# Designs tried in a protein design chat: VH-VL binders against Type II restriction enzyme NspV (nspVR). Part 19

Target 1, 219 residues: Type II restriction enzyme NspV (nspVR), of Nostoc sp. (p35677)
Amino acid sequence: TILTIEALRTEAAIFSAAESIHPEPLLYGVTDGKAVGTYIEQKFRLYLKEHYEFVQGNSASGIDFPGLLVDVKVTSIRQPQSSCPFKSARQKIFGLGYSLLIFVYDKIDNSTNRTATLNILHTIYVSAERTADFQMTRGIRNILANEGNKDDLIAFMSDRNLPVDEIEAGNVADEILRNPPMQGFLTISNALQWRLQYGRVIERAGQEDGILTVYRNNP
Below, E stands for the ipSAE of ESMFold2; O stands for the ipSAE of OpenDDE; V2 stands for 0.75 times the mean of E and O plus 0.25 times the DockQ between their complexes.

## First folded at step 9 (VH-VL; framework fv_roledumab)

Design f1 (from e4 with heavy chain S103L; at its last look DockQ between E and O 0.75; V2 from the best seeds 0.00; counts 0 for: SAP .497 > .496)
Fold by OpenDDE, look of step 9:
Structure f1 (fold): chain C 219 residues (1-219), chain A 123 residues (1-123), chain B 107 residues (1-107)
Amino acid sequence: as target 1 above (219 residues)
Amino acid sequence: QVQLVESGGGVVQPGRSLRLSCTASGFTFSDYFMHWVRQAPAKGLEWVAVIWYDGSIKYYADSVKGRFTFSRDNSQDTLYLQLNSLRPEDTAVYYCARHPLYLGSKYGAFDIWGQGTMVTVSS
Amino acid sequence: AIRMTQSPSSFSASTGDRVTITCRASQDIRSYVAWYQQKSGKAPKFLIYAASTLQSGVPSRFSGSGSGTDFTLTINSLQSEDFATYYCQQYYSTPFTFGQGTRVEIT
């Protein structure tokens, strides 16, 4: 069976529920968020591999499901963010170019049993067109709504310290005027390194087009 | 043809070192947790160590902690167990075993075992 | 560490017999139990996982049951090739631990 986006979301929900009640002894005491994230990603991929055929991601593709243009993100509820190897500042405006499947977990260690449970609190699907930066796109859209022009857009991008030179800023402004971006819901920060913040998508899941609640579990 | 093949066993004196290898074939090695389990002559099975699929995390039995080092080379589909400060009580057949990462109730233990390699520690 | 107490240590049986081996965990380990068969001079063979799920290729005469602390391996009708040592194992928590083993001998 070929993996589809719909199947991916369905299976993600099932996976989330099952994982949330699984005590994993090999995670006990693990504090490295990267290790935890990799665990979930690996386990989910292997789960899917048992049931579906799909093109698996690799280092070259940069996303987990290149055939579906979906990347998996795993983050703790305590700090709902992840690193992102941003290729271009344009992604902050126009989106990442792929969709996100986000697992938000709370890791609970049981010292008595020496096990750890990854309680999946949220599983969210963010459509590619909604993966741009919230404030950037909102600002741009407001400028356009107020009869803004190329100069206004360039000024705005400059004020927001978009990491582009003057020529690129002009090009981006032209593109914005031709194809205005949709409202993004990520917070994309380039402080120190590029990071994606998921607080807003967690809050808005199920309330906005393109931000789907795949799974929700209350602690 | 899923297979694990251990090697490197032998006879050594106490305090010496030995390096065991386990070579995997017939499956995607990096998808699995791997374990070492040993069995002393005419005795039961004893869990020794586990290593994550990417080698990032390792756990050891208290009986070998600080003396044994578990590693893996996924590019070579090979596990390694470095046995240092060997003791007579370490005498055993050493097995490598595969541990699949299944979801939920399908969570499994050691589904594939090697044939084992004998380690004898004697003066 | 979780102790797996396996019983009996050994017993004699005949072909066709129904045999039962028990394993008791020192604490609740849900269903995270596996059973292995080991013949003399051979590596353990994987039989059952999740307490009651048969590994592919294992004869249906083998079955596992139990949850929590008490687990049972049953061979419904013992065959000549089934004379071996059997081990239970918990993989609920580290260190992973095995039962002492049960040797099933021919009468």
Scores: ipSAE 0.861, ipTM 0.933, lowest interface PAE 0.6, mean pLDDT 95
Fold by ESMFold2, look of step 9:
Structure f1 (fold): chain C 219 residues (1-219), chain A 123 residues (1-123), chain B 107 residues (1-107)
Amino acid sequence: as target 1 above (219 residues)
Amino acid sequence: QVQLVESGGGVVQPGRSLRLSCTASGFTFSDYFMHWVRQAPAKGLEWVAVIWYDGSIKYYADSVKGRFTFSRDNSQDTLYLQLNSLRPEDTAVYYCARHPLYLGSKYGAFDIWGQGTMVTVSS
Amino acid sequence: AIRMTQSPSSFSASTGDRVTITCRASQDIRSYVAWYQQKSGKAPKFLIYAASTLQSGVPSRFSGSGSGTDFTLTINSLQSEDFATYYCQQYYSTPFTFGQGTRVEIT
């Protein structure tokens, strides 16, 4: 059976429910969020590998499911964010170029049993066209709605410190006028690399086209 | 053909050191937790240590903590167990064992074992 | 550490017999129990995990049952190759622990 995006979402929900009740002795006392993230990513991939055929990610592809153009992100509910390699400044306007499947966990250690449980509070699918920056796309869409021109777009990109030179800014502005961007729902910060913040997609999941609730564990 | 092969056992004096190896073949080594389990002559099984699939995290039995060091080289599909400050009670056959993160939609245990390597600590 | 206590320590049986081995955990370990068979001079062989799930290639005469603290391995019609020592193991909590073993011998 060939893995589809629909099957990926269905299996992510089943996986999230199962992991939320699994006491894992090998996670007890683990405080490194990167280690928790790789545990979920690895285990989910192996779960899928037993059931489906798919192209697995590697260093060359840079994403977990290159055949589907989906990347997996795992983050704590306490600071729901992750790093993302900088590819192009266009990503803040037009999106990352791939979709996101986001697991949001709260880790609960049981010192009596020496186990840990990863309570998956949210699993969210964000379609590629919604992965642009919220404030950047809102501002651009407002400029276009108010009959702004190329110079207005260039000024806005500069005001928001979009990391582009004069030539690229002009090219991006021309592209915006030709192909207006959709509203994005990530917060993407300019650091040494992109910092993706997921608070808004957690809040808006199930309420916006392209931001799908895959799994939700209520308190 | 899934296989684990231990090596490096031998006869050593108390207080000496020994390094065990376990070479994997026929499967994707970096997908698995790996363990050492030992068995003293005519005795039961005793868990010794576990290492995460990427080598980042390790746990040891109290009886060996501080004396044994577990490592893995995923580029060579090989486990290592450094046995320092050996004692007569460390005399055992040492097995490496594979532990899948996921097995048949359930949580598995040690599904593949090597044939073991004998360590004898005697004066 | 979770203690795993097997009963009996040894058992004499004939080919065709139904053999039952029990394992008691010192606390609730849900179904995180595995069973292994070990013949003299050989590595343990993985039989059962999750208390009752047979590993691929294990004969259907083997079965496991139990949840919580009390677990059972059953060999429904003992064969000549089944004379061995059997171990239960918990994998609920570190340190992972084994029962002391049950030796199944020919009468």
Scores: ipSAE 0.754, ipTM 0.885, lowest interface PAE 1.1, mean pLDDT 91
ESMFold2 (binder alone), look of step 9: mean pLDDT 93; pTM 0.950

Design f2 (from e4 with heavy chain S103M; at its last look DockQ between E and O 0.86; V2 from the best seeds 0.79)
Fold by ESMFold2, look of step 9:
Structure f2 (fold): chain C 219 residues (1-219), chain A 123 residues (1-123), chain B 107 residues (1-107)
Amino acid sequence: as target 1 above (219 residues)
Amino acid sequence: QVQLVESGGGVVQPGRSLRLSCTASGFTFSDYFMHWVRQAPAKGLEWVAVIWYDGSIKYYADSVKGRFTFSRDNSQDTLYLQLNSLRPEDTAVYYCARHPLYMGSKYGAFDIWGQGTMVTVSS
Amino acid sequence: AIRMTQSPSSFSASTGDRVTITCRASQDIRSYVAWYQQKSGKAPKFLIYAASTLQSGVPSRFSGSGSGTDFTLTINSLQSEDFATYYCQQYYSTPFTFGQGTRVEIT
């Protein structure tokens, strides 16, 4: 069976429910968020591999499901963010170029049994067109709604320190005028790579087109 | 075909060291947790250690903590167990075992075992 | 550490007999139990996981049951190749621990 986005979302919900009740001894005392992330990513990929055919991610593709243009992100509810490879400054305006499937966990250690449970509080699918930066897209959309021109867009990008030179800024502004961006819902900031912050998509899941609640554990 | 092959066992004096290895074939080695389990002559099975699929995290039985070091080389599909400060009670057949990483509580047992390698610690 | 206690320590049987081996955990381990068969001089062979699920290729005469603290391996109509030592194992918490073994011998 060929993996589709619909199946991916359905299986992510089943996976989230199963992992939320699994006491895992091999996670007890693990404080490294990267280790927790790879644990979930690895388990989910292997679960899918047993039942589906799909192109798996590698270093060349840079995303987990290149055939679907979906990347998996795993983050703690306590600081829901992750790093993402910088490809282009355009990503803050037009989106990452792929969709996100985000697992948001709360890790609970039980010292009596020496186990840990990854309580998946949210699993969220963010379609590619919603992965742009919220404030950048809100500002650009306001400028366009108020009859802004190319100069206004360039000035705004400069004011927000978009990491582009003057030529690239002009090209992006022309692209905005031809193809106005959709409202994005991530917060994207500069660091060594993009820092993606997921607070808004957690809050808005199920309330915005393209920001889908896949699973929610809400006792 | 899927298999695990241990080597490096032998007879050694107390206080000395040995290095065991386990070579995997026929499966994607980096998908699995791996374990060492030992069995003293005419005794039951004793879990020794586990290593994560990427080598990042390791757990040891209390009886070997501080003396044994588990590592893996995913580029060579090989596990290593460094046995330091060996004692007569470490005398056992040492098995490597494969632990699949599957969803939920469904599969946490050791589905593939090697043939074992004998370690004898005596003067 | 979670203690796994098997009963009986040994069991004399003939082919065709029904063999029942019990395993008791020192605490609730849900269904995080596996069973293994080991013949002299060989590595353990995986039979059952999750207390009751047969590994692929294991004959249907083997079955497992139980949850919590009490677990059972049953061989329904013992065959000549089934004379061996059987171990239960918990994988609920480290250190992973095995029962002491039950030797199933020919009468």
Scores: ipSAE 0.753, ipTM 0.880, lowest interface PAE 1.2, mean pLDDT 91
Fold by OpenDDE, look of step 10:
Structure f2 (fold): chain C 219 residues (1-219), chain A 123 residues (1-123), chain B 107 residues (1-107)
Amino acid sequence: as target 1 above (219 residues)
Amino acid sequence: QVQLVESGGGVVQPGRSLRLSCTASGFTFSDYFMHWVRQAPAKGLEWVAVIWYDGSIKYYADSVKGRFTFSRDNSQDTLYLQLNSLRPEDTAVYYCARHPLYMGSKYGAFDIWGQGTMVTVSS
Amino acid sequence: AIRMTQSPSSFSASTGDRVTITCRASQDIRSYVAWYQQKSGKAPKFLIYAASTLQSGVPSRFSGSGSGTDFTLTINSLQSEDFATYYCQQYYSTPFTFGQGTRVEIT
């Protein structure tokens, strides 16, 4: 059976529920979020591999399901953030070009049993069109709503320190005018390290088009 | 065919070191946790160590902690167990075993075992 | 560590017999139990996981049951090739531990 986006979301929900009640002894005491994230990603991928045929991601593709244009993100509810996925200024405006499947977990260690359970609290699907930066797209859309022109857009991008030269800024502005971006819902933190914050997508899941609640569980 | 093949066993004196290898074939090696299990002569099975699929995390039995080092090279589909400060009680057949990472009720234990390699520690 | 107490240590049986081996965990380990068969001079063979799920390729005469602390391996109608040592194992918590083994001998 060929994996589809719909099947991916369906299986993600099933996986989330199953994982939430699974005690994992090999995660006990593990505090490395990267390790935990990799575990979930690995386990989910292997789960799918047993039931579906799909093109698996690799270092070259940069995303987990290149055939579906979906990347998996895993984050702790305690620190709902990850590395910045944006590779260009255009991605901040027009989106990543692929969708995100986000697993939000709370890791609970049981010292008595020496096991850890990854309680999946949220599984969210963010469509590619919604993967742009929230403030950037909101600002752009506001400018357009206020009869803004190319110069206004260029000025706005400049004020936001978008890493583009004047020519590229002009090109981007032209593109914006021809094809206005949809409201993005990703947020990048300007802390010491640019990190993607998932608080907004968690909050808005099920309330906005393109931000789908795949799974929700109570802590 | 799925296969694990251990090697490196031998006879050594106490305090010496030995390095065991386990070569995997017939499956995607990096998808699996891997374990070492040993069996002393005419005794039962004893879990020794586990290593994550990417080698990032390792756990050891208390009996070998601090003396044995588990590693893996996924590019070579090979496991390694460095046996240091060997003791007579370490004498055993050492097995490598595959541990699938399945979801939920399908979570498995050790589905594939090697043939084992004998380690004898004696003065 | 979780103790797996396996019983009996050994017994004799005949072909055609119904054989039952028991394993008791020192604590609740849900269904995270596997069973292995080991013939003399050979590596263990994987039989059952999740307490009751038969590994692919294993004859249907083998079955596992139990949850929590008490687990059972049953061989319905023992065959000549089934004379071996059997081990239970828990993989609920580290360190992973095995039962002492049960040797099934021919009468």
Scores: ipSAE 0.870, ipTM 0.938, lowest interface PAE 0.6, mean pLDDT 94
ESMFold2 (binder alone), look of step 9: mean pLDDT 92; pTM 0.942
OpenDDE, look of step 9: ipSAE 0.868; ipTM 0.936
ESMFold2, look of step 10: ipSAE 0.675; ipTM 0.851
ESMFold2 (binder alone), look of step 10: mean pLDDT 93; pTM 0.944

Design f3 (at its last look DockQ between E and O 0.84; V2 from the best seeds 0.00; counts 0 for: SAP .525 > .496)
Fold by ESMFold2, look of step 9:
Order: C-alpha cells, then sequence, then structure tokens
Structure f3 (fold): chain C 219 residues (1-219), chain A 121 residues (1-121), chain B 107 residues (1-107)
C-alpha cells in the first residue's frame, strides 16, 4: 500500500497512543533532545515501513517524507521548538515549502523502575502554506488590506529585519502583490538556522484551516 | 537469510584482553538495537550490553562496566566488544543478538551461534 | 536488578505430556517477558514475547500467560524436538535478566 498524507496522519495518531503507554528502559536518563527526537522519528518510520511503500528521506532531500513533502519534527512540551535549515528569507512569508508532522512529548522518567515514557501530548499536522511566520504574514496581509504598495512592503521587510538584499526585497514584494501570502502560524526566528516555535500551532490545532489535530492526550 | 556470526573468542590469562566481532547479513543493520549476552559453561544466560542502532548510546551490565566497550560500524554491518581486564568469571560463550526497535517489547529475535572465551590461569 | 526465578530447575516428561514452567519476577514487570528455547550446543531460540505472543514460526502447542509478577510457559503435547532448556527473560528494566533455566528431560 502507497503511503498518503491521510494514512500518514491516521498512523501517527495510532503510533502516538501506543508510544504514550510504553515504558522504555533504553531512554531512561537520556536528556539529549536530539536522541529522543531521533528515537521517535526512527521508530515511526520503521512502523510505517512494515505496512506502506514510500520514498524515504536522506541527507540530499533534507526531509523525512520527500514523496509527500512532509517533514517530521519531534519536540518537548517544555520548550516546543526546532531548528530548520535556512533556504531563503521567502520562507517567513510563503512557508517552508513542505508540511510538518509534529510530535510534542513530555518525557517522564521513573527512577524506581529505570524506565522512561514519552507521553505524546499533541501530534499536529501543519500544511505547507501555514508554515510561514505569523507576525510577518499578519503584517503583510494588513498592508495589502490597507491599499499598501510595493514601497510599503519593502519598508515593512526592512522594519522587521528580513534577511534580504535590496534586489531580493523588490522581487519578494512583487511576488506578494501577485500572490498574496496566506496567514502563517509559526514563530520563526534566526539563530544558526531558522528557529521554529510551535506554541501557536499547539494552541490553534483544530481551529485553523491547515493546522490539524492528529492526536491529543485527552479523550 | 538473516544471520549473525561472532568471532574473536579464545583462551587467555586473567588480566588480558580480547576483541570480539559480530558480522550481520540479510537485514538493514542500522535499523536495530544490538546486544551481547553470555553463557558460562553449563550455566544460564546473562545479559552483557546493548548499543543503540546508531551507536550513540550504550548500556552495560554492572559486572562488566568499565572493562568492556561495545561499538558498532554500520558501514561494515559489524559489532565489536572489547573485553579488557578479563577475569575467570568472564569465561563464557558470547552471543550477539538482534533487537527490533518497533516490536515494542525488547525481545531478541535473532541470535548468533556464539564465540567461546576462556579465561584461565 | 529485577530477579527472575524459574521453577522447576528440571522436569522429566514423556512425549505427549503437558509441560508447565513458571517464572516469577521480583517486581511488577507488566507483560514485558520473553521466553527462549535452547538445545545443547546451540544458541537460544526466540519463542514468545509480551508474555503471550508467539513469534512467527513457533508451533501453536507453545503458549505463554501471565502479567505482573507471575508467568507461565506451557507446552501442550510435548514433542521429541521440545526436549531442551527454557529461559524466561524480563525486558522491563536494565539490566535485562534471565531466569536460571528449566531443563525439560526425557523420562
Amino acid sequence: as target 1 above (219 residues)
Amino acid sequence: QVQLVESGGGVVQPGRSLRLSCTASGFTFSDYFMHWVRQAPAKGLEWVAVIWYDGSIKYYADSVKGRFTFSRDNSQDTLYLQLNSLRPEDTAVYYCARHPLYLGYGAFDIWGQGTMVTVSS
Amino acid sequence: AIRMTQSPSSFSASTGDRVTITCRASQDIRSYVAWYQQKSGKAPKFLIYAASTLQSGVPSRFSGSGSGTDFTLTINSLQSEDFATYYCQQYYSTPFTFGQGTRVEIT
């Protein structure tokens, strides 16, 4: 069976429920968020591999499900964020170029039994067009609603320190006028790469088009 | 044919070292946790160590911690167990064992045939 | 470490007999128990995980049961190839531990 986005979401919900009740001795005392993230990503991929055919991600593609244009993100509820490779400044306005499937966990260690449980509190699907920055897209959409022109858009990008040069800013402004962006729901900031903050998508899941609740730890 | 083959066993004096190898074939090696389990002559089974599928995390039984070092080379589908400061109580057949990540239950579904380590003065 | 206590240490039986081996954990380990068969000079063979789930290719005459602290392996209608030593193993917590084994011998 060929993996579809619908099947991916259904299976992610089943996986999230199963993982939430599994005490794992091999995660006890592991504090490295990258190791926890890789554990979930690997385990979910192997679960899917048993039942579905799909193109698997590699270093060249840079995302976990390149055939579906979906990347998997795993983050702690305590600081729900990820790094994301910088491709261009346009990503803050038009989106990352792929959808996100986000597992948000709370890791609970039991020192008596020497086990850890990854309680999945939220699993969220964010469609590609919703992965842009909230404040950047809100501001741009307000400028357009207020009869803003190319000059107004360029000034706004400058005011927000969008990392673009003069030529790129003009090109982006022209693109905005031809194809107004949809409202994005991430908070995207710069560190060594994009820093994606997931607080808003956790809050808004199931309440906005393209921000879907896949699983929630409450019946 | 899924297979694990251990090698490197032998007879050594106490305090000496050996290096065991386990070569995997017939499956995607980097998808699996791997373990060492040993069995003293005419005795039961004792778990020795586990290594994560990417080699990043390892756990050891208290009886060998600090003396044994587990590693893997996923490009060669091979496990290594460095046995240092060997003691007579380390005398055993050493098995490598495969642990599927998504069975969810920690079972060792494939075992090698074992390699014998004898530590005697 | 979680101790796994098997009984009996050995058991004499004939083909066709029903054989029951018990394994007791020193604490609640839910159903995180596996069973293995080992014939002389051979590596252990995986039989059962999750206390009661048979591995593919294991004959249906083998069954496992139990949860918490008390677990049982049953062989219904023992066959000549079933004379071996059987081990239970917990995988609830590191260090993973095995029972001391139960040798099933021909009468």
Scores: ipSAE 0.638, ipTM 0.840, lowest interface PAE 1.7, mean pLDDT 91
Fold by OpenDDE, look of step 9:
Structure f3 (fold): chain C 219 residues (1-219), chain A 121 residues (1-121), chain B 107 residues (1-107)
Amino acid sequence: as target 1 above (219 residues)
Amino acid sequence: QVQLVESGGGVVQPGRSLRLSCTASGFTFSDYFMHWVRQAPAKGLEWVAVIWYDGSIKYYADSVKGRFTFSRDNSQDTLYLQLNSLRPEDTAVYYCARHPLYLGYGAFDIWGQGTMVTVSS
Amino acid sequence: AIRMTQSPSSFSASTGDRVTITCRASQDIRSYVAWYQQKSGKAPKFLIYAASTLQSGVPSRFSGSGSGTDFTLTINSLQSEDFATYYCQQYYSTPFTFGQGTRVEIT
């Protein structure tokens, strides 16, 4: 069976529920968030391999499901964010170019049994068009709504410290005017490393078009 | 044709070292947790160690902790078990075993043929 | 460590017999139990996981049952190739532990 986006979301929900009640002895005492995240991602991928045929991601593709244009993100509820090396500042405005399937977990260790359970609290699907930065796109959209022009857009991007030179800023502004971005819901920070923050998508999942609640666990 | 093949066993004196290898074929090696399990002559099975699919995390049985070192080379589809400070009680057939990583599955679905390690003076 | 107490240690049976092997865990391990068959001089063979799920390729005469602390391996009609030593194993917690084994011998 070929994996579809619908199937991916359905299976993600099933996976989330099952994982949330699975005591994993090999995770006990593991504090490395990267290791935990990779575990979930790997496990979910392998789970799907048992049921579906799909093109798997690699280092070249940069996303987990290139055939579906979906990337999997795993984050702890304690710090709902992940590192993401952006290829371009344009992604902050126009989106990543692919959708996100986000697993939000809380890891619970049981010292008595020497097991760890990854309680999946949220599984969210963010459509590609909604993966841009919330404040950036909101600001841009407001400018456009208020009869803003190219100069206004360039000034706005500059004020927001968008990492682009003057020429690129102009090009981006022209593109914005031709094709205004949709409202994004990620928080994209450009510190030493680009980081995606998912607090807003967690809050607004199921309330906004393109941000789907795939799974929610209400303990 | 999924297969695991152990090698490196032999006869050594107490206190000596030995390095075991396990070569995987017929499957995506890096997708699996791997284990060593040993069996003393005419005895039962004893779990020895586990290594994560990427080698990032390892666990050992108390009986071998501090003496044995588990590693893997995914580029070569090979596991290694470095046996240091060997004791007579370490005498056993050593098996490598595959551990699938999916929900509800923590068992060893594929085993090698084993390699014999004998520690005697 | 979780102890897996397997019984009996050994017994004789004939082809066609219904064989039952039990394994008791020292604590609740849900259904995280596997069963293996080991013939003399050979590596263990994977039979059952999750207490009752038969591994692909294993004859249907093998079955597993149980949850919590008590588990059972059953061979509905013993065949000549089934004479071997069987092991239960828990993979609920580390260290992973095995039962002491049950040797099924030919009468």
Scores: ipSAE 0.862, ipTM 0.934, lowest interface PAE 0.6, mean pLDDT 95
ESMFold2 (binder alone), look of step 9: mean pLDDT 92; pTM 0.939

